VH-VL binders against UPF0128 protein PH1314. Designs and how they scored, part 7

Target 1, 225 residues: UPF0128 protein PH1314, of Pyrococcus horikoshii (o59052)
Amino acid sequence: MIKMLEGYYIIENPGVVPAERRFRMKDLKAWGYDLHLGTIEGERAYFISKTGERHEGETYIFKGKEYHVSRTQKEIPENARLLARIIIERGNPYLEVWLEEEDVKFPLTKEDPRIILKRIWEKEKLNQLLKHVRAVGLTTDFYKDNVFTQGIPLPYEEYPPKVRRVLREVKDIHRDLTGFGRFVFQYFGEVDKMHNYRLYWTLPTLHLFDIDIANEVDKVLGMLD

## First folded at step 21 (VH-VL; from q4 with light chain I94W)

Design r1
Fold by ESMFold2, fold request of step 22:
Structure r1 (fold): chain C 225 residues (1-225), chain A 122 residues (1-122), chain B 107 residues (1-107)
Amino acid sequence: as target 1 above (225 residues)
Amino acid sequence: EVQLVESGGGVVQPGRSLRLSCSASGFTFSDYWMSWVRQAPGKGLEWVAYISSRGSTIYYPDSVKGRFTISRDNSKNTLFLQMDSLRPEDTGVYFCAKQRGYSEGSEYFDLWGQGTPVTVSS
Amino acid sequence: DIQMTQSPSSLSASVGDRVTITCRASQSISNYLTWYQQTPGKAPKLLIYAASSLQSGVPSRFSGSGSGTDYTFTISSLQPEDIATYYCQQYYDWPYTFGQGTKLQIT
């Protein structure tokens, strides 16, 4: 959906933010974890540790329980799914992650999504996401203000082609990658070969844990720099 | 008929000025972005000026910036190119061109005039 | 600025031949590319836009393909009226830039 208000260009997809999402080993590794099969107090389980912290054959104590690592997984097992959701408890967001093997759920972690997103973005050098994130909940908000001169925002009919390409990329991300999003944009023109613009972009937080989606969002945020 | 007709070309000495006009007919001129494109003798095409439908956004490539001025009079369905401080390398045929539209992806030229020749020589 | 490199500069072919012209951009232009036909002494004529979309009224023997930086224009069966110079042009970003042209001659 595209809406025009006095000097604003709005791109929104009012779809449904999914309650949970399937992820790949690539994503779990980007989050900073290894996945293990082994035992917890002698019972077969899947569990995580920080990348490189625990090794095959290792036995250790964590929160009063004995863990034994039988195998460190290189991929998500074929009969399993890595799943995550964002939940809000007492006004605070949490990322819940579990592995579902057939009909059995193995909880892996429950953490502040802001901590994990910052870790991902620092490791992957996603500098636009780091610099411009403003809020993280069920959705994540970005704000970028590159207006250096006083002026009235231009209508879309006055946008140079590269600016229109950014708006096209945003629409494609909403349609093809996230299914939901809201992008609010103002363009003030080019002064001294610098684009003057302001943007606000709301995306589903869960999708930003997919490293390929995070990379595309970061790339688009930097297109006019 | 839908057409663009350029006029005002001629032979001028270096350092002088020339004003080109482009008359539009058969379509709603004020709805469209317009450009000037030139072609030196035996050479390819070069985009030299752009103006939005309301005239509020204008672009020039570096080769002519500061010397050329594009303008339009929507009440007269006319596009102009004021060319100052002319150089021999400005010699060529000057076309006015209409963009298909202002929607994303429609910024290509779908209508051209027949051109007006400009020669800059002493 | 996005440079457009067009090849060959000139081409000779016989009526009925398949003709291919290539155009390479200095960066990805995401299919924002046109092909124009210009006969001597006349204005350019739009044949293809969006890399592969045929303009209304243009014969189906003309086609375009490609992506990213590499684009191809094809005439499937050359006709006598196709003698012209052909230009590619990107419209991805300002300044709009053209290839140097391909002069097509009939033997």
Scores: ipSAE 0.470, ipTM 0.785, lowest interface PAE 3.0, mean pLDDT 91
Fold by ESMFold2 at other seeds, fold request of step 22:
Structure r1 (fold): chain C 225 residues (1-225), chain A 122 residues (1-122), chain B 107 residues (1-107)
Amino acid sequence: as target 1 above (225 residues)
Amino acid sequence: EVQLVESGGGVVQPGRSLRLSCSASGFTFSDYWMSWVRQAPGKGLEWVAYISSRGSTIYYPDSVKGRFTISRDNSKNTLFLQMDSLRPEDTGVYFCAKQRGYSEGSEYFDLWGQGTPVTVSS
Amino acid sequence: DIQMTQSPSSLSASVGDRVTITCRASQSISNYLTWYQQTPGKAPKLLIYAASSLQSGVPSRFSGSGSGTDYTFTISSLQPEDIATYYCQQYYDWPYTFGQGTKLQIT
């Protein structure tokens, strides 16, 4: 799954871009939400609000419906799963999130994934992701250009050890965390103690909502800085 | 048999130059990164130069940068270290070392020569 | 530069003893670590690479373990010919750096 082409080093894993994924309370909190159990129009339901916006015992109107908060959850309920998917409508991506309790689905939100990803990355100070994201759809593209010298890209056999460590980390992320990925890399050498390189990285957008995966990708993007 | 043989060491005055050679045999020299490592008397080991298999990627630590030049002649299976502006602290035994391979994870050095002594004193 | 701190600096043990030497890196080195043996007047000899992999031709009494910043070298049953100085060395990033060495002696 490693390809060498015309001064490029290419790492591809042809795995599956997931249609949906389960998530943890840690992820939901990183997205900026509290999870509540209560009622919507008197019927038992799970729903979300922005962190700190609504409290236990509160009753409020949202989009013409009455919500009552019975309990703010500290964890995803044992008999439930937090699920999300990316859907494309009229060329625009949306993150749909719901809680599935046994055979019942409780819709939680449908939002532009770019809004939520930006919120996560700012809160968690994932500056490499913020700076280098270029497109978000079913997959997310990153582009980093750290080339300050004139020259031709070096072949892999000329890569210094730390550059090779970055490539190993990318392979591990594709294999162990994302299942699918495409990483295109050029290395131009070290000048004034700075690595000169260019990279393009495509990953499944849904996995970037897992805060641990996002953190690992951010770390790898910054390894040569 | 696979071996590395250093030569060119000696006793020189500070500020002088010395050129070390390392002759390789028993393996395809042009496939491997090479390095020089030194050891001061009674002291530990210090890497002083690295050169890629084709000779286009080179690294020096700050202690020798600008004074030492690593090079190789792949047609003669020979590695060189040109040592200029020598100082007393450059005194030690200089070893030639071969990297295990050029694939990922093979960047460790698995074969060393016997070493050539260099003494820099007034 | 990645600092390698090796302990102890010297060690005395009897033939047949289990000997343990430790090496700590100033940052994670992801198992890019070698152990070398050096007898006086000789070149270093590679014993262990990738933290735990035994070099071809090295006796099985030698082993390595560890991860992250903390690594351990073990001789399961000390032999008289094992008298040497032992060095750990990281090859994660340039410059490659050695520990201070552990001089192993027989009592």
Scores: ipSAE 0.565, ipTM 0.828, lowest interface PAE 2.3, mean pLDDT 91

## First folded at step 23 (VH-VL)

Design s2 (from r1 with light chain Q27E)
Fold by ESMFold2 at other seeds, look of step 23:
Structure s2 (fold): chain C 225 residues (1-225), chain A 122 residues (1-122), chain B 107 residues (1-107)
Amino acid sequence: as target 1 above (225 residues)
Amino acid sequence: EVQLVESGGGVVQPGRSLRLSCSASGFTFSDYWMSWVRQAPGKGLEWVAYISSRGSTIYYPDSVKGRFTISRDNSKNTLFLQMDSLRPEDTGVYFCAKQRGYSEGSEYFDLWGQGTPVTVSS
Amino acid sequence: DIQMTQSPSSLSASVGDRVTITCRASESISNYLTWYQQTPGKAPKLLIYAASSLQSGVPSRFSGSGSGTDYTFTISSLQPEDIATYYCQQYYDWPYTFGQGTKLQIT
């Protein structure tokens, strides 16, 4: 849904922030983890470790329990799903991740999403996300202030083509990738070949753990630079 | 009938000025973005100036920036191009062009005038 | 600036032939591309917009395709009235830029 207030251009897709989401092995690897099949206290389980920390055949103690790695998975098992959700406990967000194999759940981790997102964005060199993130909860907020010469905000019909292309890309991301989003934009014009604009962008945090979505958002944030 | 008609072209010496006009009819001129596009003899097309519907956004390519000034009078349905410090390479036919619209994806030129010739030669 | 490279620069074909003209942009233009026809002594006429959409009143023998940086214009069955120079133009960003043109002759 596109909504315009005088002096602002607002792109929103109202709906439900997703409760949980399926992810791929490439996402888990981007988060910095290996997936293992083995045993925990002698009982068959899936579990994770930091990439490269544990190897096939290794037995180790973690948090008072004995782990044995039988196989390090190259892909998510075809009879399983990698799932995650954002939960809020005592005002703090957590990314809760598990593998579901034929209706059996194997908890993998519960960690501060801010730590994992920073790790992803640094590894993938998503500098716009790093520079402009302001808050992380069920949604993640970005704020970018690129105003060097203050003027009266322009209406959409006065936007240069490249600025309108950014707005089209935002609409496409909301429609095709995230389902939910709110983008608030002001444009003040071009001075010395620099666009003067301000933006605020709210997206579902869970979707930013999909590395392809994170890449697309980062690209759009940098389109006018 | 929907039409754009250019005028003001002619033969001038280098360093002189010309002012081109484009008269619009058959559509609501003030709703549309306008451009000037030129064509040197035997050559291709070159976009040389743009003005938004309210006149608050203006753009020139480097080839004419600082020498050409686009303007519009919405009350008279007229677009102008003031060309100063003219050079032989500015020689060509100058077309007035209307964008189809300003909504996303509709910014292509769908109406052109007949053109007015400009010759810059000593 | 986005440079538009059009090929071939000239082309000769017979009535009824299929002709193809290509246009390459120096960066992705996301289908913000037009094709114009210009007969000698006249203004350009819009044929195709959005890379593949046919302008109202333009014969169906004209078509466009492509994506990203590479675009193609096709006349499926050349007619005598199609003698003209054809231009591609990107409208993705300023400055708007045109290909150098393809002069089409009929043998």
Scores: ipSAE 0.456, ipTM 0.772, lowest interface PAE 3.1, mean pLDDT 91
Fold by ESMFold2 at other seeds, fold request of step 27:
Structure s2 (fold): chain C 225 residues (1-225), chain A 122 residues (1-122), chain B 107 residues (1-107)
Amino acid sequence: as target 1 above (225 residues)
Amino acid sequence: EVQLVESGGGVVQPGRSLRLSCSASGFTFSDYWMSWVRQAPGKGLEWVAYISSRGSTIYYPDSVKGRFTISRDNSKNTLFLQMDSLRPEDTGVYFCAKQRGYSEGSEYFDLWGQGTPVTVSS
Amino acid sequence: DIQMTQSPSSLSASVGDRVTITCRASESISNYLTWYQQTPGKAPKLLIYAASSLQSGVPSRFSGSGSGTDYTFTISSLQPEDIATYYCQQYYDWPYTFGQGTKLQIT
């Protein structure tokens, strides 16, 4: 949905954010984890460790429990799915991650999503996301203020072509990648080859754990630089 | 018929000025974004000025910025190019061009005039 | 500024030949590309927009393809009236820029 309101250009896709999302091994590794099959206190389980921290055949104690690594997985097992969701507890967001093998769930981690997102964004040099993130919950808010010379906001009909390309890319991200989003934009013109604009972008937090989606959002945030 | 007709070209010395005009007919001039494009003798095409349908947004490439001024009079269906401080490298044929529209993806030129020659030489 | 490099600069072909001209952009232009035909002493004429869309009234022997930075213009069977200079132009971002042109001659 596109609206013009009080000098703003608004792009919304009001679709339903899935309660949980399936991820690939590539994503888990980008988050900084290895997946292991082994035992916890002698019971068969899947569990994670930091990349490179634990090896096949290793036995170790973590939080008072004995872990044994039988095999470090190269891929998500064929009969399993890597799943995650965002939950809010006492006003704080958590990323809950588990492996579902047929109908059995193996909890992997419950961690502050801000810690994992920052780790990914720093490693992948997603500097626009790092600089412009303002809030993380069920959704993540970005705010970018690139105004050096402020005047009356221009209508869409006066936008330069590159600015219209940014708006197209936002629509495509909402349609093809996230299913939900809200983008609020003001454009004030180009002065000395510098675009003067302000934007607010709300996206589903869970989707930002897909490294390919995060990369596309970072790219769009920097298009007018 | 639908057409664009340029005028005002001529032979001038470096440092002098010229004012080009482009008369539009057969379409609603005030609905369309307009440009000037030039072509040096035996050379390719260069975009030199742009103006939105209402005149609110204007753009010049670095090669002419500060020397050329685009304007329009929608009541007379006329586009203008004021060219000051002319240089020999400004020599060429100057075309008036209409963009298809301002919608995303419609910014290409679908109508051209026949051009007006400009020669800048000592 | 987005540089457009057009190849070849000139081309000689026979009537009925398939003719191919390429255009390379210095950065991705996401199919915001036109092809123009210019006969001597005349203004450019739009043939193709959006990389592959044929302008109304243009013969079907003309076509365009490509994506990203690499684009191709094709005349499937050359006709005598196709003798002209052909230009690509990007309209992705200001300034709009043109390739240097390809002069097409018979034989």
Scores: ipSAE 0.536, ipTM 0.815, lowest interface PAE 2.5, mean pLDDT 91
Fold by ESMFold2, fold request of step 27:
Structure s2 (fold): chain C 225 residues (1-225), chain A 122 residues (1-122), chain B 107 residues (1-107)
Amino acid sequence: as target 1 above (225 residues)
Amino acid sequence: EVQLVESGGGVVQPGRSLRLSCSASGFTFSDYWMSWVRQAPGKGLEWVAYISSRGSTIYYPDSVKGRFTISRDNSKNTLFLQMDSLRPEDTGVYFCAKQRGYSEGSEYFDLWGQGTPVTVSS
Amino acid sequence: DIQMTQSPSSLSASVGDRVTITCRASESISNYLTWYQQTPGKAPKLLIYAASSLQSGVPSRFSGSGSGTDYTFTISSLQPEDIATYYCQQYYDWPYTFGQGTKLQIT
């Protein structure tokens, strides 16, 4: 639903943030990992390593266990799903990632989502996300203050066309990509070809691990620059 | 009849001023964004001024910024363009144009006037 | 500023021919593009908006397509009354900018 307050434009899409989400090999690679099939202590398993750290045929010890890499996967296996969720433990967020092959779960990692998100955003040059992220939990908050000349906030009817394009793109992201989001926007006008605006954007953290969604959010955050 | 009619064009010397008017009829003028678009003799179209339906947001491209002033009188269904410090390159036919609306994606021009000629020559 | 480049600058064709005009934007304009017809001595007339949507009252022989930076205007079967100059215009961002025009003549 869209709501207007004096000087604000608010785009809210109420919904259920999914508990877990399916991801592609492209996402796992963007997170900085290779996926391997092999053995852990002689038992068949899937596991990850940092990109380029371990190779096919390699045997190594990690955290007291012996790993052998039989094959580095180029794609998620046809009979498997790459899954992840955000959990909160003692007030701290964690990204849990696993591969589910039919009914068998292979844990892959459990890490601070902030570390992985910053790694993705740096590698993919998603500079707006890096610059404007403020909090990461079950949702991620962005705040952008691009006010150089502040006056009275303008109503939507006075927004220039490209500002309206930003609001349309936000609606589309909420509808088509995330299902949930909250965007709070103030626009103060254009002075010397510079748009003066302020925004808050709350999105589901789990969706930001999808590199295509992250890229779209980054593009929208930078549209008025 | 839904129409826009420009007036006030003429021949003037460089450095002089001219004021164009555009009379609207057949629609609720105060609901629409309005623009001026010009066309030099034998050349293409150039957008030169914009004014919102309330008159509070105004935009000029660099070619005319500081010299042209767009305004409107919604009680008289009239759009104006004050052109100061006129230059020979301002010569052309000046059209007023109605934008479809202010909804996202509706900023295109769906109604044009017949144009009024302006010649700036010594 | 978003620069709009039309091709060709002029063309001649016979009645019944299919005519194609292209328009390239210097950056993506996400289908915020119009095509106007300007017959000699007249004001521009809107034919197509949103890259492909036909304005009410415009004959179906006119069409538009494209995305991103590359857009195409087509007259499926040229008629004598189609003698005009055709302009593309982006309305994605200020300043609104037009292509230089394509003069269409019938042989």
Scores: ipSAE 0.486, ipTM 0.790, lowest interface PAE 2.8, mean pLDDT 91
Fold by ESMFold2, fold request of step 27:
Structure s2 (fold): chain C 225 residues (1-225), chain A 122 residues (1-122), chain B 107 residues (1-107)
Amino acid sequence: as target 1 above (225 residues)
Amino acid sequence: EVQLVESGGGVVQPGRSLRLSCSASGFTFSDYWMSWVRQAPGKGLEWVAYISSRGSTIYYPDSVKGRFTISRDNSKNTLFLQMDSLRPEDTGVYFCAKQRGYSEGSEYFDLWGQGTPVTVSS
Amino acid sequence: DIQMTQSPSSLSASVGDRVTITCRASESISNYLTWYQQTPGKAPKLLIYAASSLQSGVPSRFSGSGSGTDYTFTISSLQPEDIATYYCQQYYDWPYTFGQGTKLQIT
């Protein structure tokens, strides 16, 4: 996108957001789940439960089916991949998660991404993400208004060095971590050691389920505080 | 041809004022951030004021905040430092310096004046 | 404020020697670091910027390296005209700060 209004600084990376993404056990645990190998109605399967809810050797009924836990996994199996995607159904986003072992897919969950993201961000104390999220769909929008003394936005050549470092970090996140992003920024100056700025940041929702990416975004959102 | 020339230094008693000037030539002065740096006798260097190319952004470290005022006149290619309520610890050589550029990563200072001495003593 | 610590504070070496000066920042400065040379009675002269980039007109015997918090300045073969005090300086954030200096003397 071309700069449409004077007084804005815009960082865009129009890269392709993949339809699905591979995740680690670390991420699944941050989402609040254990991964199990066992049986569903006597057939070998992988499935999840909420952390600590089900134990090795346990047999239970869920939605009319019998589950048996043979082993709770400590890591994603070497011959498997943990995968997820965002889908939209009747205007509502869902995080769809599965484990792929060789050519076999084991559905794990289909959940509202807003609920899972809030759980992650609260557990990991990602306070900037919690405070500034405004919308979650195929992309997630953040809006931060840190203006205490209103004025005319400054042009880039008037930015203090730390503000320019924030813009560099945003570029690096788009380039190295997300592939896609749009960051719209206004800077009004520093008064009483407080930076006055406003930002809007659009990122691919799926990438925010990677806890390391979420942590980097939270860090950048707080750099001028 | 490209140079910075400071003037206005001298010997003054504590509590008095001095005004330093820095005359720029050989480059487009209004394109660049400018700064003042001081060096106490036998000591290291300290940045004491920064001003953006348009003058919209100004910064002072705590050691001089409220006493020093940086300003510029882009029509005369001149940088100023008004130094009020001078203290003995303000004694030193004062240099003006030009920032390399406005792009991210270009915020180092690559041109310096010869310096003007300031002595604050009873 | 980001503190810059140089080592050593003074150094004596002979013409032709390899000289090394180190500089440590109190936090990561991501290669936003300059090295200055100051000869007696003169203003600082920029030698190296961005930790390792040589300023135009500076002899190739001068070099810089490092990353994060730890940086090194090297003179590969000391010359008589290199007698000076050398300063590192971070330009990551305000206030920009200098190391305390390293006085280089010839034996």
Scores: ipSAE 0.375, ipTM 0.753, lowest interface PAE 3.9, mean pLDDT 91

Design s2 (from r1 with light chain Q27E)
Fold by ESMFold2 at other seeds, fold request of step 27:
Structure s2 (fold): chain C 225 residues (1-225), chain A 122 residues (1-122), chain B 107 residues (1-107)
Amino acid sequence: as target 1 above (225 residues)
Amino acid sequence: EVQLVESGGGVVQPGRSLRLSCSASGFTFSDYWMSWVRQAPGKGLEWVAYISSRGSTIYYPDSVKGRFTISRDNSKNTLFLQMDSLRPEDTGVYFCAKQRGYSEGSEYFDLWGQGTPVTVSS
Amino acid sequence: DIQMTQSPSSLSASVGDRVTITCRASESISNYLTWYQQTPGKAPKLLIYAASSLQSGVPSRFSGSGSGTDYTFTISSLQPEDIATYYCQQYYDWPYTFGQGTKLQIT
């Protein structure tokens, strides 16, 4: 949805953020984990470790429990789903991750999403996300201020083509990838071959754990640079 | 009838100036972005200036930046190109062009004038 | 700047032939591409916009296709009045740029 308010251009999709989301092995790897099948205290389980930290055949103690790695998975098992959700406890967000195999849940981790997002963004060199993130909860806020000129914002009818391409990419991300989003934009023109603009972008935090979505958001944030 | 009519071309020595005009009729001129495009003899087409409907957004390629000035008078339905410090490589036919619309995806030019010839030579 | 490479540079064909011209962009232009026809002594005329959309009043024998960096223009059955130079042009970002043109002649 597009709205015009006092020199602002607003792209808003009021869709509902899913309570949980399915993820792929490549997402788990981007988060910095290996998935293992083995045993915990002798009982068959799936569990994670940091990439490369544990190997097939290894037995180790973690948080007072004995783990044995039977196989390190190359893909999510065909009869299973990698799932995650964001929960808020005492005002703090947590990413809960589990594997669901034939109606059996195997908890994998519960961790501060900011730590995992920073790890993903550093590993994947998503520098726009790193630089411009301002808040992380059920939604994540980005703010970018590239205004170096004096004046008032231009209306959409005055936007050059590349600026319009950014707005189209934002609409596509909201429609095709996230379902929910709010993008607030001001454009002040081009000075010294530099676009002068300000933006505020709110997206569902859970979707930013999909590395393809994170890549697209980072790309769009940098399109006018 | 929708039309664009260019004028002001001619033969001029290097270093001199020319001012081109484009008269628009048959549409609401102030609603549309306008541009100038040139074509050297036997060569391809080159965009040389863009101006928004309100005149707030203007763009020049490096080949003419600092020498050419695009402007418009919406009350007279007229587009202008002031060409200063003319060079032999500026020789060509200069066309006035109208952008299709102001919505996203409509930034292509759908109507062109017949052009006005400009020759820069000693 | 986005470079547009058009081929062939010239082409001869007979009335009734199918004619195909290609255009490659140096980066993805997301279907922001026009095809223009220019007859000798006249201004360019828009035939196709958005890579594949036919401009109003343009005969249906003209068509366009493609995506990303690779685009094609087709005349399904060449007519005598189609003798012209054809240009592709991207409008993704400034400066808008043209291919070098394809001169079409009848054998």
Scores: ipSAE 0.528, ipTM 0.818, lowest interface PAE 2.7, mean pLDDT 91
Fold by ESMFold2, fold request of step 27:
Structure s2 (fold): chain C 225 residues (1-225), chain A 122 residues (1-122), chain B 107 residues (1-107)
Amino acid sequence: as target 1 above (225 residues)
Amino acid sequence: EVQLVESGGGVVQPGRSLRLSCSASGFTFSDYWMSWVRQAPGKGLEWVAYISSRGSTIYYPDSVKGRFTISRDNSKNTLFLQMDSLRPEDTGVYFCAKQRGYSEGSEYFDLWGQGTPVTVSS
Amino acid sequence: DIQMTQSPSSLSASVGDRVTITCRASESISNYLTWYQQTPGKAPKLLIYAASSLQSGVPSRFSGSGSGTDYTFTISSLQPEDIATYYCQQYYDWPYTFGQGTKLQIT
């Protein structure tokens, strides 16, 4: 949905922020983990470790339990799904991650999503996300203020073509990638070859753990720089 | 009949000025963004000025910025190009062009005038 | 500024031949690309917009394709009236820029 307010351009795709989402091995690796099949206290399990920390055949103690690595997985097993959700406990967000193999759930981690997102964004050099993130919860908010002129916001009819391309890209991200989003934009014109604009962008946090979606959002945030 | 007709071209010495006009007919001129595009003899096309439908957004490439001024009179369905401090490299045919619209993706030129020649030489 | 490079700069072909002209942008232009035909002494004429969409009234022997930075214009069966110079132009961002042109001649 697009709403016209005085001096604002608003792109909303209202809907339900997903409770959980399926991810790929590519995403888990971007989060900084290896996936292992082995045993925990002698019982068959899947579990993770930091990339490169544990190897096939290794036995180790972690948080009072004995882990044995039988096989480090190259891909998510064909009969399994890597799943995650955001939960809020006592006002704090957590990313819960598990592997579901034929309806059996293997918990993998429960961590502050901000730590994992920062790790992803630093590793992938997603500098727009790093610089402009404001808040992380069930949704993640970005704020970018690139206004240096003293003018008032222009109406859409006066937007130059590349600014219209940004708005189209945002619509496409909401429609094709995230399902939900709110983008609030003001454009003040071009001064000395610099676009003067302000934006707020709210997106579902779970989707930002998909490295391809994070990359697209970062690209769009930087399009007018 | 939908058309654009340019006028005002001629032969001038370097440093002088010319004012080009483009008369529009057969469509609602005030709804459309307009451009001037030039073509040097035996050479390609170069976009030289752009004005929004309301006239509040204007753009020039560096090659003419500060020397050329685009304007429009929507009540007279006329587009103008004031060319000051003319140089020999400004020599060419100057075309008036209409963009399809201001909507996203509509910024291509779908109507051209036949052009008016401008020669800048000693 | 986005630079547009056309290849070849000139081309000769026989009536009935398939003709292909390429256009490369210095950065991705996301299909915001036109192809124009200009006969000597005349104004440019729009043939293709949005990289692949045929303008109304343009013969179906003309087509366009491509994405990102690389675009192709094709005449499926060359006709005598197709003698012209052909230009690509990006309209992704200001300044709008044209390729240098491809002069098409019939053998």
Scores: ipSAE 0.411, ipTM 0.761, lowest interface PAE 3.5, mean pLDDT 91

